# VH-VL binders against NAD kinase (nadK): the designs that were tried, part 176

Target 1, 268 residues: NAD kinase (nadK), of Syntrophomonas wolfei subsp. wolfei (q0aze0)
Amino acid sequence: MKIILVNNRFKENTEKKAQEIAGQLSALNVEVIIDNGLDEPYAGTVDFIMVLGGDGTMLRAARRYGQRAIPVLGVNMGTVGFLSNIEINELAEYLPLILREEYSLEARMMLEVAVFQQQSLLTRVFCLNELLLRSNSPRMLSFALEISGQKLEPYRGDGLIVSTTTGSTAYSLSAGGPIADPQLDAFIVTPVASHIINKRPLVVSPEREISLHLLEEREAIIGIDGQIKMDFGAENRVLIKRAPHPLLMVNLKAKPFFTSIDRSLQRQ

## First folded at step 13 (VH-VL)

Design BB107 (from Y14 with light chain S28G; framework fv_oberotatug)
Fold by ESMFold2-Fast, scan of step 13:
Structure BB107 (fold): chain C 268 residues (1-268), chain A 123 residues (1-123), chain B 107 residues (1-107)
Amino acid sequence: as target 1 above (268 residues)
Amino acid sequence: EVQLVESGGGLVKPGGSLRLSCAASGFTFSNAWMSWVRQAPGKGLEWVGRIKSKIDGGTTDYAAPVQGRFTISRDDSKNTLYLQMNSLKTEDTAVYYCTTHPRYGYFLAFDIWGQGTLVTVSS
Amino acid sequence: DVQMTQSPSSLSASVGDRVTITCRASQGISRYLSWYQQRPGKAPNLLIYKASNLESGVPSRFSGSGSGTDFTLTISTLQPEDFATYYCQQSYDRPWTFGQGTKVEIK
């Protein structure tokens, strides 16, 4: 059995724990690959991915490995989040279930984001939470949104978020989007500070294709999962659709999503 | 209210075949991992095999004595588990129980059991 | 395969007695152990999972303890309905294996 340990290189405690866990796994004759974010994603065949850290580390793992249909387990290292399933202190107890493939899987849809310049594909990336189109200056954007070839009336404002249901509790929530059950497959399209009063968040079928382009030359960026940033100009077009494969998240414990989000919203 | 009911047992000659059914009610069958466990007359319990929920991949695993001869399947639309038994041997004579594994928290314990159905393999 | 051995294979007891049944695994299984009760002619019932967790609806006179290779089921005050055969089961590694059973009989 071969396991990737995904670690956050910027947290000294997670680096130390990754080494300890790698040693434990090696003692059990498990091959371990450590991914601390410095190198390209491991290209070989692997059986399991263990993410040591918070939601940000899980988002990186999802972009790097999410399309390969490999089970991914989030192990919380102290920063509470929505994408981890067990605590680091529980890992030793659950390890036999992991090694014998005695766990449940939860499929989480991902976005496929393709950026074009004219008719040329510039880049293609995948993400778990969202794509954010936003102004990179104090000036509002004017942009066009098309859903499966249907052209909506122009948007004016600070930007737009196209989110998965998993991403409904991330940037989309901050912009006024709905909280969605992660078990549903849907795009959530949430305007950011729209100057057009009747522009509301949309919940649309995951079978739809969404395209965006600027109607005026402005300084804009597209952001992916709050971690990747790309310049976006009037010569660019972005096409968003459901990724070919969902992220396969491992559940060893029941995850009470609604009570968790309810408590989170009431705390602050 | 929550129950499993096995059927399809009976007398069969060595080399014969039987198909057992297990009808589930009172819980969400489609989420359950299901096993067959057998008990020869006057003997202890022996795990036969397991099928995971479709959500968790729908994979099957079997004990060595039945591997290649028995097949476990499920029909979630009918809330029914099946055991297809081929090339039956006298050693397969037992009461066959269907049973559930909760997806979480029970560390693969069998929490719900049917009443069993008797399979007798005799010449 | 992980082999499970119970001790004793049978015992005689009276109502009100404290009964102790042990189960030994051929290798370390952490706390991946369950206990079942089977009354004559009936299906098994889950009593204890994960070595020491009492199943919902099971009387508090039943308790489990142990980890690694040595496990114990205790019935603090035996009742008439407790005369049955008890099985331990490991879920650490496939195939899942049961102990041979311990029959608790009337003295």
Scores: ipSAE 0.696, ipTM 0.870, lowest interface PAE 1.4, mean pLDDT 91

Design BB108 (from Y14 with light chain S30T; framework fv_oberotatug)
Fold by ESMFold2-Fast, scan of step 13:
Structure BB108 (fold): chain C 268 residues (1-268), chain A 123 residues (1-123), chain B 107 residues (1-107)
Amino acid sequence: as target 1 above (268 residues)
Amino acid sequence: EVQLVESGGGLVKPGGSLRLSCAASGFTFSNAWMSWVRQAPGKGLEWVGRIKSKIDGGTTDYAAPVQGRFTISRDDSKNTLYLQMNSLKTEDTAVYYCTTHPRYGYFLAFDIWGQGTLVTVSS
Amino acid sequence: DVQMTQSPSSLSASVGDRVTITCRASQSITRYLSWYQQRPGKAPNLLIYKASNLESGVPSRFSGSGSGTDFTLTISTLQPEDFATYYCQQSYDRPWTFGQGTKVEIK
């Protein structure tokens, strides 16, 4: 059995703990590949991915490996998040279930984001939470939104978020979007500080294609999961689709989504 | 009410075949991991095999005595679990129970059991 | 395979007695151990999972303890409906295996 252990070396204690876990797994004849974010994603065959850290580390793992249909387990080391399933001090207890493949999988939709310059594909990336189009200055953007060939009235504001249901509790929530059951497949399209008073969040079929482009010259940025930034100008177009494969998240214990989000919102 | 009801048991000659069914109701069958457990007359319990939910890969696993002879399948549209038994031997004589594993939290304990169906393999 | 051995194979007890049943695994199974009750002519029912967790609806007179290789099921005050056969089961490694059973019969 081969496991990728994903950690964030810049977080306190994660590198040391990753080495400890790698040693424990090696003693059980498990081959461990450590991904601390410095190198390109591991290209070989892998049976399981263990993410040691918070939601940010899980988002990176999802972008790197989420399209490969490999089970991914979030192991929390610190601040409570939404994408981890067990705590680090529980790992030893659950390890037999991991090694014997005795776990449940939860499919989480991902976005496929393709950025074009005119007719040329510049980049294609995948993400678990959202794509954010935003102004890079105090000036409002004017931009066009098209949903499966349907051209909407122009948007004016600071930007737009196209989110998965998993991403409904991230940037989309902060911008006024709905809380969505992450077991549903849907796009959530949430305006950011729209100058048009009645532009509301949209919940859209995951079978649809969403296209965005600027209607006037502005400095803008495309953000992916809050971690990747790309310049976006009037010569660019972005196409957003449901990714070919969902992220396969491992559940070793029940994690009640609605009570967890309810508690989080009451504290903030 | 949560129910598992087995059927299809009976008398069969050595080398014969039988298909057992387990009808599930009162819970979301499509999410459940399902096992067959048997009990020979006057003896203890023996795990036969398991099928995971389709969302969890739909894989099957079998105990060595039945590997290659028995096949577990499911029809989620009918909320029904099946056990196809081929090349039956006298030592396969037992009451066959269908049972569920909760997907998580129970560490693979069998929480819901059917009433059982008797399979007798005799000449 | 992980072998599960129960002791005793049978015992006689009276209503009100404290009954203890032991289960031993052939190798360490941490806490991957469940206990079941089977009344005569009935299907088994889950009592305890993960060595010590009481299943919902099971009376509090039942308790489980142990880890590694040695496990115990205790019935603190035996009731008439408790005369049954009890089985331990390991879920640490496939094939999942049961103990041979302990019959609790009336004295």
Scores: ipSAE 0.637, ipTM 0.832, lowest interface PAE 1.5, mean pLDDT 91

Design BB109 (from Y14 with light chain S30I; framework fv_oberotatug)
Fold by ESMFold2-Fast, scan of step 13:
Structure BB109 (fold): chain C 268 residues (1-268), chain A 123 residues (1-123), chain B 107 residues (1-107)
Amino acid sequence: as target 1 above (268 residues)
Amino acid sequence: EVQLVESGGGLVKPGGSLRLSCAASGFTFSNAWMSWVRQAPGKGLEWVGRIKSKIDGGTTDYAAPVQGRFTISRDDSKNTLYLQMNSLKTEDTAVYYCTTHPRYGYFLAFDIWGQGTLVTVSS
Amino acid sequence: DVQMTQSPSSLSASVGDRVTITCRASQSIIRYLSWYQQRPGKAPNLLIYKASNLESGVPSRFSGSGSGTDFTLTISTLQPEDFATYYCQQSYDRPWTFGQGTKVEIK
């Protein structure tokens, strides 16, 4: 069995804990690859991915490995989050279930984001939460949104978010989007500070294709999961689709989404 | 309201075949992992095999004494679990129970049980 | 296979008694152990999972303890409906294995 350990090197003590866990797994004849984010993603075959950290580390793991249909377990390292299933101090007790494949899988949809310059593909990226289109200057954007070839009236404002249901509690929530059951597959399209009346969040079928382009020359950026930034200009177009494979999240214990989000919102 | 009802038991000769059914109601069958557990007359419990939900891969596992002879399957549209028993032996004589596993962690315990169906393998 | 050994195979008790049943695993199973009750002519019922967690609807007089290889089921104040056979079961590794059972009989 081969396991990737994904850790966040910028968190206190995570590198030492990753090495400790790798040693324990190696003693059980498990091959371990450590991914601390510095190198390119491991290209070989892998049976399981263990993410040591918070939600940010899980988002990175999902972008790097989420399309390979490999089980991914989030192990919390002291930072409260939504994407971890067990705590680090529980790992030893749950390890037999991991090694014997005695766990449940939860499929979480991902976005496929393709950025074009005119007709040429510039980049293709996968993500778990959202794509954010936002102005990179004090000037508001004027942009076009198409949903499966249907052209909506132009948008004017600070930007737009196209989110998965998993991402409904991230940037989309802050911009006024709905909280969605992550078991559902849907795109959530949430305007950011629109100057046009009645531009409301949309919930659309994940079978649809969403495209965005600027109607006027402006400095803008495309943000992916709050971690990747790309310049976006009037000659660029972005196409957003459901990714070919969902992220397969491992559940070793029940984590009730609705009570967790309810408590989180009452603290804000 | 939560209920499992086994059927299909009876008398069969050694070398024969028999198909057991387990009808589920009162819960979301398609999410459940299901097992067969048997109990020979006057003896203890013995796990026979397990099938995972389709969401979790739909894989099957069997105890060594039945491997290659028994097949577990499910029909989620009918909320029904099956056990196909081939090449039956006298030591397969037992009450056969269907039972559920909750999906999460240590909840690999058998939490819901049917009433059982008796299979007698005798000449 | 992980082998489960229960003791005693049977015991006699009176209503109101404290009853303790022991289960031993052939290797460490951490806390991957469940306890079941089977009344005569009935299907088993889950009492305890994860060594010490009481199943919903099960009376508080039942409790479980232990870790590793040695586990106990305790009934603090035996009631008439508790005369039954009790089984431990490990969920650490396949095949899942049960103890041979402990029959609790009227004195």
Scores: ipSAE 0.641, ipTM 0.825, lowest interface PAE 1.5, mean pLDDT 90

Design BB11 (from Y15 with heavy chain G106Y; framework fv_oberotatug)
Fold by ESMFold2-Fast, scan of step 13:
Structure BB11 (fold): chain C 268 residues (1-268), chain A 123 residues (1-123), chain B 107 residues (1-107)
Amino acid sequence: as target 1 above (268 residues)
Amino acid sequence: EVQLVESGGGLVKPGGSLRLSCAASGFTFSNAWMSWVRQAPGKGLEWVGRIKSKIDGGTTDYAAPVQGRFTISRDDSKNTLYLQMNSLKTEDTAVYYCTTHPRYSYFLAFDIWGQGTLVTVSS
Amino acid sequence: DVQMTQSPSSLSASVGDRVTITCRASQSISRYLSWYQQRPGKAPNLLIYKASNLESGVPSRFSGSGSGTDFTLTISTLQPEDFATYYCQQSYDRPWTFGQGTKVEIK
């Protein structure tokens, strides 16, 4: 069995814990690859991915490995998030289930984001939560939104979020989007500070193709999962589709989504 | 009411075949991992095999004595679990129970059981 | 395979008695152990999971303890409906295996 351990290189305790866990797994005849973000993603075949950290580390793991149909387990090392299933102090107890493939899988849709410079593809990335188009200056944006060939009336405001259902509790929530059951596949399209009173969040089929481009020369950025930033100008177009494969998240124990979100919202 | 009901048991000759069914009601069958557990007359419990939910891969696992002879399958549209038993031996004589392991259960305990169906392999 | 051995194989008890049944695994299984009750002519019922957690609907007179290789099931005050055969089961490694059973009989 071969396992990738994904950790956050900027947290010293996580790096040391990853080495400790790698030693324990090696003693059980498990081959371990450590991914601390410094190198390119491991290209070989693996059986399982263990993410040591919070939601941010899971988002990075999803972008690097989410399209490979490999089970991914979130192991929390601190403040509780939405994407981890067990705590680090529970790992030893659950390890036999991991090694014997005695776990449940939860499929989470991902976005495929393609950014073009006119007709040329600049980059293609995958993400678990959302794409954010936002102004990079005090000036509002004027932009076009097209859904499966249907051109909507122009948007005017600070930006737009195109989110998965998993991302419904991230930036989309802050911008007034709905909370979605992550068991559903859907795009959630949430305006950011729109000047048009009729611009409501949209929930659309994951089979839809969404495109965005600026209608005026403005300084804007595309944000991916709050972790990647790309400049976006009037020469650019972005195309958003459902990614070919969902992220396969491992559940070793029940984590009720609705009670978790309810408790989290009380802390806002 | 949560319920599992087995059927299809009976008398069969060594080398014969038999198919058992287990009808599920009162819970979301499509999410459940399902097992067959047998009990020879006057003896203890023996795990036969398991099928995972389709969401979790739909894979099957078998105990060594039945590997290659028995096949577990499921029809989620009918809420039914099956056990196809081939090349039956006298040692396969037992009451066969279908049982469920709840999804997201680390203890892998069998929490819901059917009443059982008797399979007798005898000449 | 992980072998599960129960002790005793049978015992005689009276209503009101405290009954203790033990289960030993051939290797460490952490707390991956469940206990079942089987009344004559009936299917098994789950009593205890994860060595010490009481299943919903099971009377509080039942309790489990142990970790590693040694486990116990205790019935604090035996009732008439408790005369049955009890099985431990490990879920640490496949194939999942049961103990041979402990029959609790009327004295």
Scores: ipSAE 0.582, ipTM 0.804, lowest interface PAE 2.1, mean pLDDT 89

Design BB110 (from Y14 with light chain S30V; framework fv_oberotatug)
Fold by ESMFold2-Fast, scan of step 13:
Structure BB110 (fold): chain C 268 residues (1-268), chain A 123 residues (1-123), chain B 107 residues (1-107)
Amino acid sequence: as target 1 above (268 residues)
Amino acid sequence: EVQLVESGGGLVKPGGSLRLSCAASGFTFSNAWMSWVRQAPGKGLEWVGRIKSKIDGGTTDYAAPVQGRFTISRDDSKNTLYLQMNSLKTEDTAVYYCTTHPRYGYFLAFDIWGQGTLVTVSS
Amino acid sequence: DVQMTQSPSSLSASVGDRVTITCRASQSIVRYLSWYQQRPGKAPNLLIYKASNLESGVPSRFSGSGSGTDFTLTISTLQPEDFATYYCQQSYDRPWTFGQGTKVEIK
């Protein structure tokens, strides 16, 4: 059995903990690959991915490995979040279930983001939470949103978020978007500080193709899961669609979504 | 009301075949992991095999005495679990129970059981 | 395979007695241990899962303890409906295996 341990080397003591867990797994005849985010993703076949950290580390793991149909378990290292299933101090007790493949899977949709320049593909990335289009200067953007060939009236404001249902509790929530059941597949399209009256968040079919382009030359960026940033200008177009494969998240214990989000909003 | 109802048991001769059914109601069968457990007359419980939900891979596992002779399958559209029993031996005589494993939290305990169906393998 | 051995195989008790049943695994199973009750002519019922967690609807007179290789089921004050056969079961490794059973009979 081969397991990838994904950790964040910038978190205190996380690298040491990853090495400790790797040693324990090796003693049980498990081959371990450590991914601390510095190198390219491991290209070989693996059976399981264990993410040691908070939601940010899980988002990175989802972008790197989410399209490979490999079970991914979030192990919380003391950071409050929504994407972990067990705590680090519970890992030893649950390890027999992991090693014997005795766990449940939850499919979470992902976005496929393709950025073009004059019909030439510049980059393609996948993400679990959202794509953000925003101004990189004090000036508002003027931009076009098209949903499956249907052109909406132009947007004017600070930007737009296209989110998965998993991402509904992340940046989309901060911008006024709805909280969505992550078991549903949908795009949530949330305006950021729109100047046009009654621009509301939209909930659309995950089979739709969404495109965005600027109507005026502005300094703008595309943000992916709050972690990747790339320049976006009037010569660029971004296409967003549902990724071919969902992220397969491992459940070893119940984690009720609605009571968890309710407590988080009251206690944070 | 959560319920499992087994059927299809009866008398068969050694070397014969029999198919058991287990009808599920009151819960989302398509999400459930299902096992067959048998009990010979006057004896203890013996796990026969397991099938996972399709979303969890739909894989099957069997105890050594039945491996290669028994096949577990499911029809989620009919909320029904099956046990196909081939090359039956007198040692297979038992009450056969279908049972569920909760998907998480119970450490693979069997939480819901059917009433059982008797299979007698005799000449 | 992980072998499960119960002690005793049978016991006689009176209503109101404290009854203790033990279960030993041939290797460490951490806390991957469940207890079941089977009344005559009936299907088994889950009592305890994960060594010490009481299943919903099960009376508080039942309790489980132990970890590793040695486990105990206790019935603090035996009631008439508790005359039954009790089984432990390990879920640490496949095949899942049961103890041979402990029959609790009226004295």
Scores: ipSAE 0.658, ipTM 0.848, lowest interface PAE 1.6, mean pLDDT 90

Design BB111 (from Y14 with light chain S30L; framework fv_oberotatug)
Fold by ESMFold2-Fast, scan of step 13:
Structure BB111 (fold): chain C 268 residues (1-268), chain A 123 residues (1-123), chain B 107 residues (1-107)
Amino acid sequence: as target 1 above (268 residues)
Amino acid sequence: EVQLVESGGGLVKPGGSLRLSCAASGFTFSNAWMSWVRQAPGKGLEWVGRIKSKIDGGTTDYAAPVQGRFTISRDDSKNTLYLQMNSLKTEDTAVYYCTTHPRYGYFLAFDIWGQGTLVTVSS
Amino acid sequence: DVQMTQSPSSLSASVGDRVTITCRASQSILRYLSWYQQRPGKAPNLLIYKASNLESGVPSRFSGSGSGTDFTLTISTLQPEDFATYYCQQSYDRPWTFGQGTKVEIK
């Protein structure tokens, strides 16, 4: 059995903890690869991915490995979040279930994001939460949104978010988007500070293709899961569709979505 | 109302075959891991085998006494679990229960049980 | 295989009594232990999971404790409906195994 341990090297004690866990797993005849985010993703086959950290570390793991149909377990290291299933102090107790493949899987949709300069593909990335188009200056953007070839009336404002249902509680929520059950597959399209007050969030089929481009030359950026940023100009176009594979998240214990969200909103 | 209803039990001769069914209602059967547990008359409980949900791999596991003779399968469109029993032996005589556990939360505890169906293997 | 041994095999008690049943695993199973109740002529029902967690709908007079190899089920104030056979079950390693049962009978 081969396991990738994904950690954040810059968080206190995570590298030492990852090495400790790797030693424990090796004693049980498990081959361990450590991914601290600094190198390219491991290219070989693996049976399981264990993410040691908060939601940010899970988003990175999903981007690097989420399309490979490998079970991914979030292990919380002391921060609050929605994407971990167990706490680090529970790992020893749950390890027998992991090693014996005694766990449930929850499929979470992902986005496939392709950025073009005219006809040329500049980059193709996958993400778990969202794509954000945002102005990089005090000036509002003027941009076009197409959904499956249907051209909507132009948008004017600070930007737009195209989110998965998992991402509904991230930036989309802050911009006024709805909270969505992550078991549903849908795109949530949420305007950011629209100058037109009647522009509402849209919930659309995950079979739709969404495209965005600027109607005027402006300084803008595309953000992916809050981790990747790239310049976006009037010569660029972005195409968003459902990724070929969902992220397979491991459930070892109950973590009810609705009570977790309700509690988080009350503690604002 | 959550329930499991077993059927298909009866009297069968040694070396014979029998197919048990378990009809599920009141929960999302396609997400559930399902097991068969048996109990010989006046004896304790014995786990027979298990089938995982399709999303979790749809794999089967069996206890050694039945490995190679029994096959567990499921039909999610009919919310039904099956146990195909071949090469039956007198020691297979028992009440057979179908049971499930939540997809998470219980360390593989059996939380929902049917009423059982009696299988008697005798000449 | 992990073997589960229960003691006692049977006991006689009166309504209102405190009843204690023990279960021992042949090797450490951490907290991978559940307790079941089987009333005469009925299917088993789950009482306790993860060694000490009370299943929803189960009366608070039932409690579980232990970890590793030694586990205990306690009924603090026995009621008429509690006369039944009780089983422990390990889910640490396959095949999952049950104890031989403890029959709680009217004194």
Scores: ipSAE 0.564, ipTM 0.782, lowest interface PAE 1.7, mean pLDDT 89

Design BB112 (from Y14 with light chain S30F; framework fv_oberotatug)
Fold by ESMFold2-Fast, scan of step 13:
Structure BB112 (fold): chain C 268 residues (1-268), chain A 123 residues (1-123), chain B 107 residues (1-107)
Amino acid sequence: as target 1 above (268 residues)
Amino acid sequence: EVQLVESGGGLVKPGGSLRLSCAASGFTFSNAWMSWVRQAPGKGLEWVGRIKSKIDGGTTDYAAPVQGRFTISRDDSKNTLYLQMNSLKTEDTAVYYCTTHPRYGYFLAFDIWGQGTLVTVSS
Amino acid sequence: DVQMTQSPSSLSASVGDRVTITCRASQSIFRYLSWYQQRPGKAPNLLIYKASNLESGVPSRFSGSGSGTDFTLTISTLQPEDFATYYCQQSYDRPWTFGQGTKVEIK
């Protein structure tokens, strides 16, 4: 059995813990690949991915490996989050279940994001939460949104979020989007500080294709999962589709999504 | 009301075949891992095999005494679990129960059981 | 295979008695143990999972304890409906294996 351990390179305690866990797994004849984010993603075949950290580390793991149909387990290292299933102090007890494949899988849709300049593809990335288009200056944006070839009236404001249902509790929520059951597949299209009074969040079929481009020259960026940033100008366009494969998240115990989000919202 | 109802049991000769069914209601069958557990008359419980939900890979596992002779399958559109029993032996005589792990927190326990169906293998 | 051994194989008790049943695993199974009750002519019912967690709807007179290799089921105040056979089951490794059962009979 071969396992990738994904950790956060900027947290010393997670690197130390990853080495400890790798040693324990090696003693059980498990081959371990450590991914701390410094190198390119491991290209070989693997049986399981264990993410040591918070939601940010899980988002990185999803971008690197989410399209490979490999089970991914989030192991919390003390940070509050929605994407982990067990705590690090529970790992020893659950490890036998992991090695014997005694767990359930939850499919989480992902976005495929392609950024173009004219007809030239500049980059293609996958993400678990969202794409954010936003102004990089105090000036508001004017931009075009097309959904499956249907051109909407122009948007004017600070930007737009195109989110998965998993991402409904991230930036989309902060911008006024709905909370969605992450087991549903849908795009959530949420305007950011729209100056047009009738622009509301949209919930659309995941089979839709979403296209964005600027209608006038502005300083703007595309953000991916709050971790990748790219300049976006009037010569660029972005195409967003459902990714070919969902992220396969491992459940070793029940995690009540709705009570968890309700508790989080109450605390403000 | 959560229910599992087995059917298809009966008398069969050694070397024969029999197909058992388990009809599920009151829960989301398609998410459940399903097992067959048997009990010979006056004896204890013996796990026969298991099938995972389709979303978890739909894989099957069997106890050594039935490996290669029994096949577990499911039809999620009909909320029904099946046990195809081939090359039956007298020691397969038992009440056959279907059971499930419908909750993530109960993967390690059989929390819902049917009433059982009797299979008698004799000449 | 992980072998599960129960003791005693049978016991006689009166209503109101405290009843203790033990279960031993042939190797450490952490807390991967469940207890079941089977009343005559009925299917088994889950009582305890993860060694000590009470299943919803099960009376509080039932309790489980133990980890590793040694486990105990306790019925604090036996009721008429508790005369049944009790089974432990390990879920640490396949095949899932049950103890041979402990029959609780009227004294």
Scores: ipSAE 0.560, ipTM 0.783, lowest interface PAE 2.0, mean pLDDT 89

